VH-VL binders against q9vpl3. Designs and how they scored, part 379

Target 1, 224 residues: q9vpl3
Amino acid sequence: RGKINIQRPKAPHYERARVVAVTQPKYPELPKAKSCFKTRAERTQQQQENPYNEIIAREVRNWLDHSRLVAFFHLSSITADDIFRVRVQLHKQNLHLKSYGSKIIEQAVKNTRYEAIVPLFHSNHCIVFSPDPEKTAALLRIVRRVPQMVLLGGIVEETMLSRNQLVAYAQMPGLHAVQAQLVQTLSQAPGHLIQQLQAHQNSFVQVLDVHAKNQMNEETPKST
Short names: E, the ipSAE of ESMFold2; O, the ipSAE of OpenDDE; V2, 0.75 times the mean of E and O plus 0.25 times the DockQ between their complexes.

## First folded at step 12 (VH-VL)

Design DX (framework fv_anetumab; at its last look DockQ between E and O 0.02; V2 from the best seeds 0.00; counts 0 for: pae E 11.6 > 2, placed apart)
Fold by ESMFold2, look of step 12:
Structure DX (fold): chain C 224 residues (1-224), chain A 121 residues (1-121), chain B 111 residues (1-111)
Amino acid sequence: as target 1 above (224 residues)
Amino acid sequence: QVELVQSGAEVKKPGESLKISCKGSGYSFTDYWIGWVRQAPGKGLEWMGIISPEDSYTRYSPSFQGQVTISADKSISTAYLQWSSLKASDTAMYYCARDEGSSESYYFDYWGQGTLVTVSS
Amino acid sequence: DIALTQPASVSGSPGQSITISCTGTSSDVGGDNYVSWYQQHPGKAPKLMIYEVSNRPSGVSNRFSGSKSGNTASLTISGLQAEDEADYYCSSYTSSSTPYVFGGGTKLTVL
């Protein structure tokens, strides 16, 4: 007589969340790749059709306008406990982890200089805001322990940086004038920056698609 | 001047415990990770694990998980490598090394002088 | 076994150039993965010579250069000198639980 654990406590949660999740019209049991917070994603989806979406979009605009460091990440599936621990670690460094729906982000940055970031939000993502650009090294140190957060790029001192440019910025000693000059020179040719960010995101989407196909070949009942 | 100073050579018997140390100076100790690397006599380098001294977050090589304990005391800028029960096969040179942590690559820019551990029979 | 393959030994005459190879897979050496190189003289700790494939730390001679093609990284030493006689190790990141992998080492002999 076989002993089989029929524990499927997450299947109902994941199926419902995937139906509501932003820009994931897939039902092939994708890898654990959701927005930072399921409840936030669901609320954002509902509120997109309500008159309060502009209020949330103003919140995003305020974060963008008052943050000298903004970092964009692709977010793979992560437990609530693990993301909470990461958020606490980031908060100790005045780094604020947030997630918003793609259409709210698009609405927030429409007709602003930040409109170029919209393509980064087609899939699961999260954003880190900080008033302190010198915390970029601390940010990268913390997320190094979090393989579920994949850096896509960022904004430093109102300048768009690719992933590699942001990493280079973080490695430099903290001479303010030198850092500001480097950021400005690295940001010349903004079209190249956007192209690099989009190419990087597309590569990770392809990897996630392979993982989803692999998981769909698992035994029944469906899981993950 | 960045410096990692390790504790002195040890001669032990199988079954004994041991804790060796690595003291960092000349930099902000909590801004960098400390890794431990093993080198058996006449052999190559073998990564054992790494620690972030700020919050004691650790990662171990699967070959060493459960075999050793890596810890740090940030108040005295010191990392530790510890065995609860030594084996003769633990006879090796042990290095600590500093990892930059702010890059997406993995490399050790400064190394300690090494601690020779000899475990007889 | 070690995941990164290096030749066991290489030799050259003073003034010549030599290349030490480090072969892995697309998950550790290939693609966007980074490789570093270490020099170790007998009885001494390793010293970082190259990081992030081709970057040279300050104080390292420009006779040392690094490159990567496909799944093979290379350390090139030009103008070979007697003091270059040492063991050389490559290291890379893997996507597994073991983020640091070393090659088996290459003994460089200066004839």
Scores: ipSAE 0.005, ipTM 0.473, lowest interface PAE 11.6, mean pLDDT 75
Fold by OpenDDE, look of step 12:
Structure DX (fold): chain C 224 residues (1-224), chain A 121 residues (1-121), chain B 111 residues (1-111)
Amino acid sequence: as target 1 above (224 residues)
Amino acid sequence: QVELVQSGAEVKKPGESLKISCKGSGYSFTDYWIGWVRQAPGKGLEWMGIISPEDSYTRYSPSFQGQVTISADKSISTAYLQWSSLKASDTAMYYCARDEGSSESYYFDYWGQGTLVTVSS
Amino acid sequence: DIALTQPASVSGSPGQSITISCTGTSSDVGGDNYVSWYQQHPGKAPKLMIYEVSNRPSGVSNRFSGSKSGNTASLTISGLQAEDEADYYCSSYTSSSTPYVFGGGTKLTVL
């Protein structure tokens, strides 16, 4: 019984070969669904062109442009309930907590002055917006009670601040208070200088008077 | 003066949809959250949910999650409560209320007059 | 589930002082100053009487006072008047899935 050559099977009898050739179902080549061969690049590009993402990106940009205080937070295992509570507290202080995807943020800040914030968004994050930079202290007070919210940094009056700088900023007296103090200090400076200058002159005159009196007393001959 | 004015009483059949409204006046509508509270006949107050009109953030009671939809139109200072399909058990007085709680407390300082919803076959 | 328990009914004579209790099942009710009280007359909307345990809104009579001890909040009405006859509900913020919780209500009858 000849070794069945599995690599070169014996050609069937001519008639059988003909029948097999004719009866072989010609399966129409299934149109290679173009969709199955979309390169990762094409898929990524299509995701980038999501009109919805553009809308959200514009929203983010609007928030950034209209906010004088922006704070960035990392969220560490925060629950929905905790988020809700914080959101309510923040809202009551005219602070707006938002969460956006990293891609959306990237799209929103691309080619803007805010592009430097992109590296901050590598994990679960949220952003707090406020039109009032004076609310920085209130913000920090609220989030201090939420250990799951880790302050990463922020933007105040168009200046990017580190975490420490933001904390320092919050501890500063309000701009008006500082200005008032400055004005007060400046207004007192001339008065103090004048007083000091006058004090020296007055003391000098007093010393001269004493000297003059002493000289007059020495010149009066003791008439015996 | 701060006022919340709700839409009028509704009589509906089971399976019908309904949307009731609460209009705020006398204050900045977007600065305060609006809660909805249900009171079944002869029963107590039950919190349904709350909305931030400014950004439409909404939270529901678990009992009402998926059963109702709370929304707001800040342009007309109005909050809404809606059902897609009413049940007889939805028969109740519904109140909207403004949350004026401090950062560390939650309370409703102003209430609407209520909307009576009657669902009867 | 966090629940606030109130007595179903309380009664008093005119001029007397009555107290309505509100007891939370969780320590969260005892730790936070989130308790509020509402008065509801028949056929009327609730009215805020006390917020943050002991604060009175403008326009609320000084006869109404609030306190808290442990996990029990109390509403005290002094100098009871006929107009005080109403249902009273306590409410509290909770850290649970239900941030706003109401008590079962107390019917106050003035005899």
Scores: ipSAE 0.029, ipTM 0.568, lowest interface PAE 3.8, mean pLDDT 84
ESMFold2 (binder alone), look of step 12: mean pLDDT 90; pTM 0.931

Design W40 (framework fv_imvotamab_arm2; at its last look DockQ between E and O 0.17; V2 from the best seeds 0.00; counts 0 for: placed apart)
Fold by ESMFold2, look of step 12:
Structure W40 (fold): chain C 224 residues (1-224), chain A 121 residues (1-121), chain B 112 residues (1-112)
Amino acid sequence: as target 1 above (224 residues)
Amino acid sequence: EVQLVQSGAEVKKPGESLKISCKGSGYTFTSYDIGWVRQMPGKGLEWMGIISPYSGETRYSPSFQGQVTISADKSITTAYLQWSSLKASDTAMYYCARDEGIWDSYYFDLWGQGTLVTVSS
Amino acid sequence: DIVMTQTPLSSPVTLGQPASISCRSSQSLLHTDGYTYLSWLQQRPGQPPRLLIYEISNRFSGVPDRFSGSGAGTDFTLKISRVEAEDVGVYYCMQATQFPLTFGGGTKVEIK
C-alpha cells in the first residue's frame, strides 16, 4: 500500500451520531473505542507522510534539479541581523540560502543519487543553492567572515565534493573546462565523499561542544 | 565577452554639465559594484566613488562628495558619472571598474577603456 | 584617510633583471576579518590599469608568475623576478581595507 499524505476524516460523522444518543444518562462505550482507534490509526498514518512535507520536498527537489552549485554548511547560533546581512551578500551573487528539516531533505532525495546526504541535516544546518557554479569563489569569500557557517561540502554539476575539493574547485583558473575535468576525476569514488562529509560534520560538532564547556567554565568560576 | 565599454571623449567649457557612461556586458551586472577612478594628466589614480546596482547604494570619496553624481540603470546595465557644472580642473581621464564588493572590499578585476574629458575656455 | 606611499618613484631596470616596488600605508591594512585588502595594479602606456595581485600575494588570473607580492601590516612589496619589455608602465598599490579607497602615487618601471 502506498504513502498517504492526507489523513482520512472520521470525527465529524461520528460525533453527530453521539449527540443524538445524549438523551440517555450514560455515555456509550463505542464512542470511546472509536475515538481511541482513530487516534491510533491517525498516529500510524501520520508517521508515513505529511502533505505539507511533500510540497516543501518538491521545492527542495526543484532547487536541486536547477542548481549547478549546492553547498552544505553547519550553522551555529547567529543573530537575525547577521544572517540577514549574509543572505543579502549571497543573494547579490545569485546564491540562495535555505534551511529545511531532515525529514523534508530525506523525502526530496529519496530514490535519487543524493540519498546519502540525509545524515548531514540532523543537526543545525543551512544550504546554499545557485545555478552558477562559477560563484563558488564568491560564496567562500562571503562565508569566510561568517564563522557561524562551517562548510561541510557540496554538489557541483551533479557531483558530490568534499570541503577541500570544493575549495580547490573554487580556486581553479580557466574555469568551466578545467572544473568539468576535475569533477569527472573526483567522481571516481562517490561513496568516499559521503563518508568524508559525515566525518567532518561529526568532528566539527565535537569541537563546538568543547568550546561551549570552556566558555561556561570561564563565566562561572568557583569561589574560594 | 566580459567588458566595460565607456562613452567617447568629451570637450566642454567650464560651467557646462556632462554625463558619461559605462556599459557592462557579458556578466550579471547586479552582482558587481561599479567604481569611478580619475587620472589627471600625468598624475596617478584617485578613487571617486562606487555604486551597487543591486541596492542602488552609492559611496563617495570625501574629495568628490558633492562634486559629482554616480548613478546606474540596471535595466540597460549602465553606470554613469555626472557633473552639473564642470571646472577646468576636471580635465582628466575617467575610468570605470567593477568588483563584486563582497563585504565592502574591492580589488577591481575589470576596467573600462577610459573617457577623456577636456574642460577649457 | 589611509595614505599609501610608494618607493621608488621611478625604477629603470635592465631587461631580464629583477624589479622591486615598495608600498607603505599610514596605518595597518589588516582588516578585523583577518584579511588584508592590498592590491597591485599595472598601467601600461596608453592603457587602463589592470589587476596583478590582490590580498597581498594572490596572483590574478592571466598574470605571469614572475609577478609576486608580499608584506604585512603597513609594508608591502611587489617583485618582478625578470623584467620583460611588456612590463614597462606604472605600478600602483591600492588599499580597500577601509573607505575611502586609496592608491599609492605610482612607480614607473622602464627599460634602461
Scores: ipSAE 0.769, ipTM 0.894, lowest interface PAE 0.7, mean pLDDT 81
Fold by OpenDDE, look of step 12:
Structure W40 (fold): chain C 224 residues (1-224), chain A 121 residues (1-121), chain B 112 residues (1-112)
Amino acid sequence: as target 1 above (224 residues)
Amino acid sequence: EVQLVQSGAEVKKPGESLKISCKGSGYTFTSYDIGWVRQMPGKGLEWMGIISPYSGETRYSPSFQGQVTISADKSITTAYLQWSSLKASDTAMYYCARDEGIWDSYYFDLWGQGTLVTVSS
Amino acid sequence: DIVMTQTPLSSPVTLGQPASISCRSSQSLLHTDGYTYLSWLQQRPGQPPRLLIYEISNRFSGVPDRFSGSGAGTDFTLKISRVEAEDVGVYYCMQATQFPLTFGGGTKVEIK
């Protein structure tokens, strides 16, 4: 049986060709007016009613509600490979990199405390989620080496922070360290307080003494 | 408290096997790499190798390749350094140290207290 | 392997005076990612090493301001602006630009 040339099939015999031509289904010409191409408006409307978008929006909401650290990034000409590399680094730190469409984000945060983030999502963006706010420093160290990821801002412990505020937050000593320092400072405070309290008392006594001396001098009649 | 706690001092004979441990606490163990550093008596620091508990990936210094085995058990947040057959020349202080493991940056920000290993006949 | 050479071997310093330690690498420590992975460690007597400086000039958390790192390429310097008694120990430079990681031979800082 000769190798069937799949690339250039031999033209069928004349009789077969005739039968094929006659048996070809005549498809009605699609009315020219119904362009198979949904208008941008129709596509947008369909996207709004897409049950899939609702599901994803709920997912986004869930991430926002359960994350103590959320960081928003602009993506500038980053390759899929680079994103993957970053994702691996982030994942090691229990940081989760996600990307969502602007419409999905809008739907997810509509009528919520997160509605203020919508203006951040006009271009290519990604979001990093974490349950641990202490990972902010690690996140910044990771993205520092990724110039294609530009930090726009974030949410830490339900507080919206600017880029600069996030950087400042990452530089702060951990809560425990700050608490320890506070305790140390407070433990030293009693000595200073006692000194200050004593200083005021001493000053008060001095003022009273001066006042008493002045009154005594006024009561001494100048015996002319 | 964030710390690395190493196993106690060991006194062994040549030819014996030894496994010393480094336990991490107070932090997410899998987020950091663990390096091992040898310090012979009165000498400087020598990097032996490093392990990523997250992936299990291990790298050795060529000088220590095949001489020791570095491992980790993430379930108990512990890294190990092991010899199959000790030599007198293995007498040294051994430190484990934590590395943040971000990209290709290796700097050890947290150190164990060290384990003294003495190998004598 | 990158060889790290530290000078001096010993640095006797008077309290309150500055100290300077040099570290030279056998090749450039500039990594392909644009960073230079040179670190400085302090080891006090009877203690494990402690990180002082990473990436040439960045002070690690809790490290006093009197410690500073500088350098580029193959030549690096650790400076102590005012030596204190607690600064006694051996200082090591470490390169992590390529494997294997290597340490300098150490510089012993002592009080005169």
Scores: ipSAE 0.722, ipTM 0.862, lowest interface PAE 0.8, mean pLDDT 89
ESMFold2 (binder alone), look of step 12: mean pLDDT 92; pTM 0.944
ESMFold2, look of step 13: ipSAE 0.749; ipTM 0.884
ESMFold2 (binder alone), look of step 13: mean pLDDT 92; pTM 0.945
OpenDDE, look of step 13: ipSAE 0.573; ipTM 0.803

Design W41 (framework fv_imvotamab_arm2; at its last look DockQ between E and O 0.17; V2 from the best seeds 0.00; counts 0 for: placed apart)
Fold by OpenDDE, look of step 12:
Order: structure tokens, then C-alpha cells, then sequence
Structure W41 (fold): chain C 224 residues (1-224), chain A 121 residues (1-121), chain B 112 residues (1-112)
């Protein structure tokens, strides 16, 4: 049985071709008015009702709810290869780079505390998620070498931060270090308080002495 | 607390094998690379090599290539430096150091306390 | 290999006075990514090395502001504005621009 050439089927015999031609179903021409071109409104509505978009929106919501660090980036002319390289670096730090469409993001954050992020997603964007807010510094160090990724802002510990605030946050000593410093400061406070209390008392005594001396001088009758 | 803890001092004879360890704690071990640095008595620092516990990738200084083996066990957050056959010239302090392993940056921000290895006949 | 040369070998300094350490590389330490991977380490007597400066001039966390790094290309300088007793030790420059990583020979800072 000769190999059926599926790429270039031989033309059927004349009689077969005639039968096929006669038996071909005549499909009514679809009214030109209902052409396959859905109006922009219809397309938008259909996109909103896309079950796939709902699933992805739920995923986005899940990431947002379980992440203690979320950073939003604009992508400027970045290649897929570059994104991959960045992704690897981020992944090593337990940072997860995701990209979603603006409509999906809108759907995901609608009527939630995250609704304020919607205006950030007008162009090509990506989101970095992390369960660890301490990775903010690492994230910034990684992205610093990627000029195509522009930090727009983020969410840390359920607080929305501007770009500048994120940078400032990353420069802060860790919570434990701050706590340690606080404890040290508090431990030194009693000594300082005692000194200040004593200083005021001493000053008060001095003022009283001066006042007493002045009164004594006024009571000394000038024996003229 | 974030720290690298190295194994204790070793006294060995020439020809013996040795494996010293560096255990990381208080941080995500796989997020950082571990470098090894040799310091001979009264001398300066010499970079020996580095390992990424995350990928398993290891790089050696040419001077130490084939002379030592660097490895890591991420399950116990420990890096290793080993010799198959020690020489008297291997007598030195050995430090492990942490690098955040971001891109091509190699900054050792955390150091172990060092392991003194003495090789004498 | 990139050779790192430090000068001076020893720097006796009076307490409260400034100190300066030079590090020269045999080739430019400017990496293709645009960064210069030069770091400074401090090793106090009997202690492991400690990172002071990275990328020429960035102070590591917890490092006092009296330490500063400068330089470009092949010439780098570590400055201590006011030497304190705790600053006694050996200082090393390290390049990480090219493998293998290499250290300078070290500069011993001691109090006069």
C-alpha cells in the first residue's frame, strides 16, 4: 500500500471529483452583516466572561494574598532571554517573577484592597512576589542591573509603598537589628533620665541660692 | 542569628585526607554562594573557590584546581572543603565566606570563624 | 590573573589621625556590566576578615562612616578619616571582576 502523501494528495479521478463536487454541501452565505468581526465592545465583553481569565485572576489574587513582598515593574524593551536571566536570579532568592494582562489584573483586584494598583498596569509590566519582605534589598540589587525593569512601587507587609519608599525600606536594618538597637537605647535611658533629673534639681538649687542671696542683699539696710 | 560555623581545628599528617565543613544558619542557605579562602600563617588571603549550593556549580582558582574539592549539602546547609592527600604546605587557616550570589557580584559579607589545618610529619 | 598591589605594607598611625591605603590592579576592574567589583576587607588580629566596602565606595552595613572607598579603573583607595584603636589590623583589597578572585597583599594598620 503506497505511502499516502498527506502533504500533496493526488487529484482524485475525474469521476470521483465530479461526485465530490456534486455532493459538496452548499452552505448558505452568512449574512455579511454578521461578519466574524465582533465589535470591540463584544470582544471586550467576551474577554470579561472568559473562564480562563477568571482562573488566572484567582491565581493573581492568591499570589497577592500570600505574598509579603510585591513589587511592580515596567518593562521597557526587554527580550525574552533577558527576562529569563532575571527570572533565574530572582528564583534563587525565592522571588517569583510573573506577568499578567491589565484586564486580568483589574479583574483580580476588583473590590479588593489592591484596587489601587490598577493604574500601574497600562503598559508592559511584571510583578515580583515573595513571601519574605527581607528580600526587598536583594530584589533591588538584582533589578539595579536590569535597566529594562523600572520599579514603579510595591506592597510590603500589606502596605503600599512608592518607589522611593521601597528603596528606603531596603536600606533599613532588619527588624531584629532595629529591635536590638531599641533595646540598647532603652537600656541606656534610665541613666540619662537620672542625669537629666539631677541636672534640673541642681539648676533649681542654684537659682534658689541666687534668689536667697539677692533677698539678703536687699534686706541689708544701707546704714547711711 | 545569621552565621557560618566551621568545623574545629585539624592536625594531620602528610598524605592524609581531610574534609572540613562550613555550616550556614539563620538564613536561606541556597540563596547564597559559599567561597573558601586560605590564609597561610602570617600571609595574606587567597581565594580558593566558590560553590553555589542552589545550582551545584563550583568554580576554582587555577592554583587550587585539582588540589581540593569544594562541595555542598543543601539539606544540612553545609559546605565542604576537602583534600585527598594533604601536604605540609596546606598548613593554613581556612575560611568559608558567604556571597549573595547576585549576578556576577562576589562580595563576602559573612565569614566563618576559620578552621586551622596543621599538616606536620 | 589580576594582580592586586597594596601600598603601604605597613601603616603606623597615631590615634585620631587619618589613614590611607592604596590598591592597584594590573588591569582595569571595570566589568562589562558597568560595575567595578572592588571590595575592601578588614581583618583584626585573631579574627576572620570583615567586609568594609564593596563596589569601590559602598559601605557595608554596620561599617562606620569614617571608612570610605574611592577610585576607578586600576587605582583604588581606602581612607580612614580618624583611626580608632579598634581599627588595628590588616586591610585587604579584593577584585571580583574576573576569575580567579584575587586579594591584595594586605596593609597592616597599627597604632604608633
Amino acid sequence: as target 1 above (224 residues)
Amino acid sequence: EVQLVQSGAEVKKPGESLKISCKGSGYTFTSYDIGWVRQMPGKGLEWMGIISPYTGETRYSPSFQGQVTISADKSITTAYLQWSSLKASDTAMYYCARDEGIWDSYYFDLWGQGTLVTVSS
Amino acid sequence: DIVMTQTPLSSPVTLGQPASISCRSSQSLLHTDGYTYLSWLQQRPGQPPRLLIYEISNRFSGVPDRFSGSGAGTDFTLKISRVEAEDVGVYYCMQATQFPLTFGGGTKVEIK
Scores: ipSAE 0.699, ipTM 0.850, lowest interface PAE 0.9, mean pLDDT 88
Fold by ESMFold2, look of step 13:
Structure W41 (fold): chain C 224 residues (1-224), chain A 121 residues (1-121), chain B 112 residues (1-112)
Amino acid sequence: as target 1 above (224 residues)
Amino acid sequence: EVQLVQSGAEVKKPGESLKISCKGSGYTFTSYDIGWVRQMPGKGLEWMGIISPYTGETRYSPSFQGQVTISADKSITTAYLQWSSLKASDTAMYYCARDEGIWDSYYFDLWGQGTLVTVSS
Amino acid sequence: DIVMTQTPLSSPVTLGQPASISCRSSQSLLHTDGYTYLSWLQQRPGQPPRLLIYEISNRFSGVPDRFSGSGAGTDFTLKISRVEAEDVGVYYCMQATQFPLTFGGGTKVEIK
C-alpha cells in the first residue's frame, strides 16, 4: 500500500527478522498430548514449559496492569512487510502490538475481571496495548487502512467497551474516565457490550465454519 | 500545556544564514511530524516541507527543495528551519505545525505563533 | 501538484447570517483508502492558522457547531450557519491526499 510519490522507508532486515519472529507462530509441541496420561519425556517437557508459560503470562499481566487502553482484533493473513509498517505506525503513537496464545491469555487473566475476554482469543488475533487512552483515535486511524485487523472491542480505564463504544470514546476529547463511563451509559444496557462481542464471535464462527467446511477440522469456540 | 513555541522575529540582510526554531511541549514530540508553512506579506499559506522526528525523514515541497533545510532534535523536542543564504524574497511569516502523520496524511491540529523573518539591506 | 481554488476571495456578511466558502481541487481528493484528506483552516487577524474541519466534515475539538463541511471528489464547501464577530478572518482549504500538500488561496470573511 502507499501513496504514489513517497512511501515510508522499510525497516532494516534485522528489525524485519525481529517482527517476523514475534509474529510467526511459536512452534508448540502439539502431537501426542490428547490424554491425561503422558510419558516421562512429555512430563519433563511440560514441567519445563510451565516456567516459560508463567513468564509469558506475567508479561501479559504486566501489559494489562500498565495499559489504560487495550484493543482486541481479529487478525487475518498479512505480509511481514505490511504488519511491520503497521507496527511502526502504532509504536510511533505509543501503541504496542502483541499476540499471545489463548492458553497464556487465560492464565494471565485468571481471577481477574477480564476473564470474559478469553473467548476472543480462540481464533487468530492481536492485541494493542497503550498507557495512553487518548491514543484511541490514533489507533482507529491507523487500523482503518488495515482490513486484516478487525476491531472486536477494548478496555479503556478498566472499563470494557464494545467496538462502537470505543469509536464513540475516541470522538470525545478530554476527561477519559468520565468519557468511558458516559459512553457505557449512553449505550443503554451492559448487555450491549456482550452482544457486540458475541456478534463478532458469531461472525468469526460463521466465516470459519464456511472455511472449515472444506477442511473438516474446525472446533467452534463458544462464548461464556 | 500542549504548544508549539517558535523563536522570535528576525531581521537579516541578504546572503546571511538563519536558523529558526519550533519547540514542542506538553506532548510526546516523536509522535508528531512537524511541518513548516510560509506566509508572505498579504498572501496565503504555502507548505514548505515536513519532518518526522521519529524517523528523521524530511519531505520538501518542490518549490522549496534545495532552498531550506528542515531538521529536528528530539532530545530537546525542537524542529528547525534554516537558510544558508537569505534573499529579500524570503521576507515572510513562518509557521510550524504538527500532525500525527498517520499513513502520510496530515491536517495539522496545532500551530506555532509564527516567526517573522525580514530580509533587507 | 494538486491546485486548490477557493471562491469567493472575499465574503462580507451581516452578523448572524450564514456564510459559504467553496474549494475546488484540480483532481479528486479521494484516496485509494476511501478517505478524502480535505481540511479547513481559520486564520483570525494577527493569529496563526487554526484547524476547523478535517476529512471534509469532521469538526475538530473545540470548534463551534456553526461550522460545517461538506463535499466530495473535487468540490468542497465550508459553511458558517450564523457568522459571529469572532469569525472574521481568512479561511483556507488544504489537501493532504498526496504530496506536496497544497492550500487554497484563502477566503476573507468580514462583518459588513
Scores: ipSAE 0.716, ipTM 0.871, lowest interface PAE 0.8, mean pLDDT 81
ESMFold2, look of step 12: ipSAE 0.706; ipTM 0.855
ESMFold2 (binder alone), look of step 12: mean pLDDT 92; pTM 0.943
ESMFold2 (binder alone), look of step 13: mean pLDDT 92; pTM 0.942
OpenDDE, look of step 13: ipSAE 0.587; ipTM 0.807

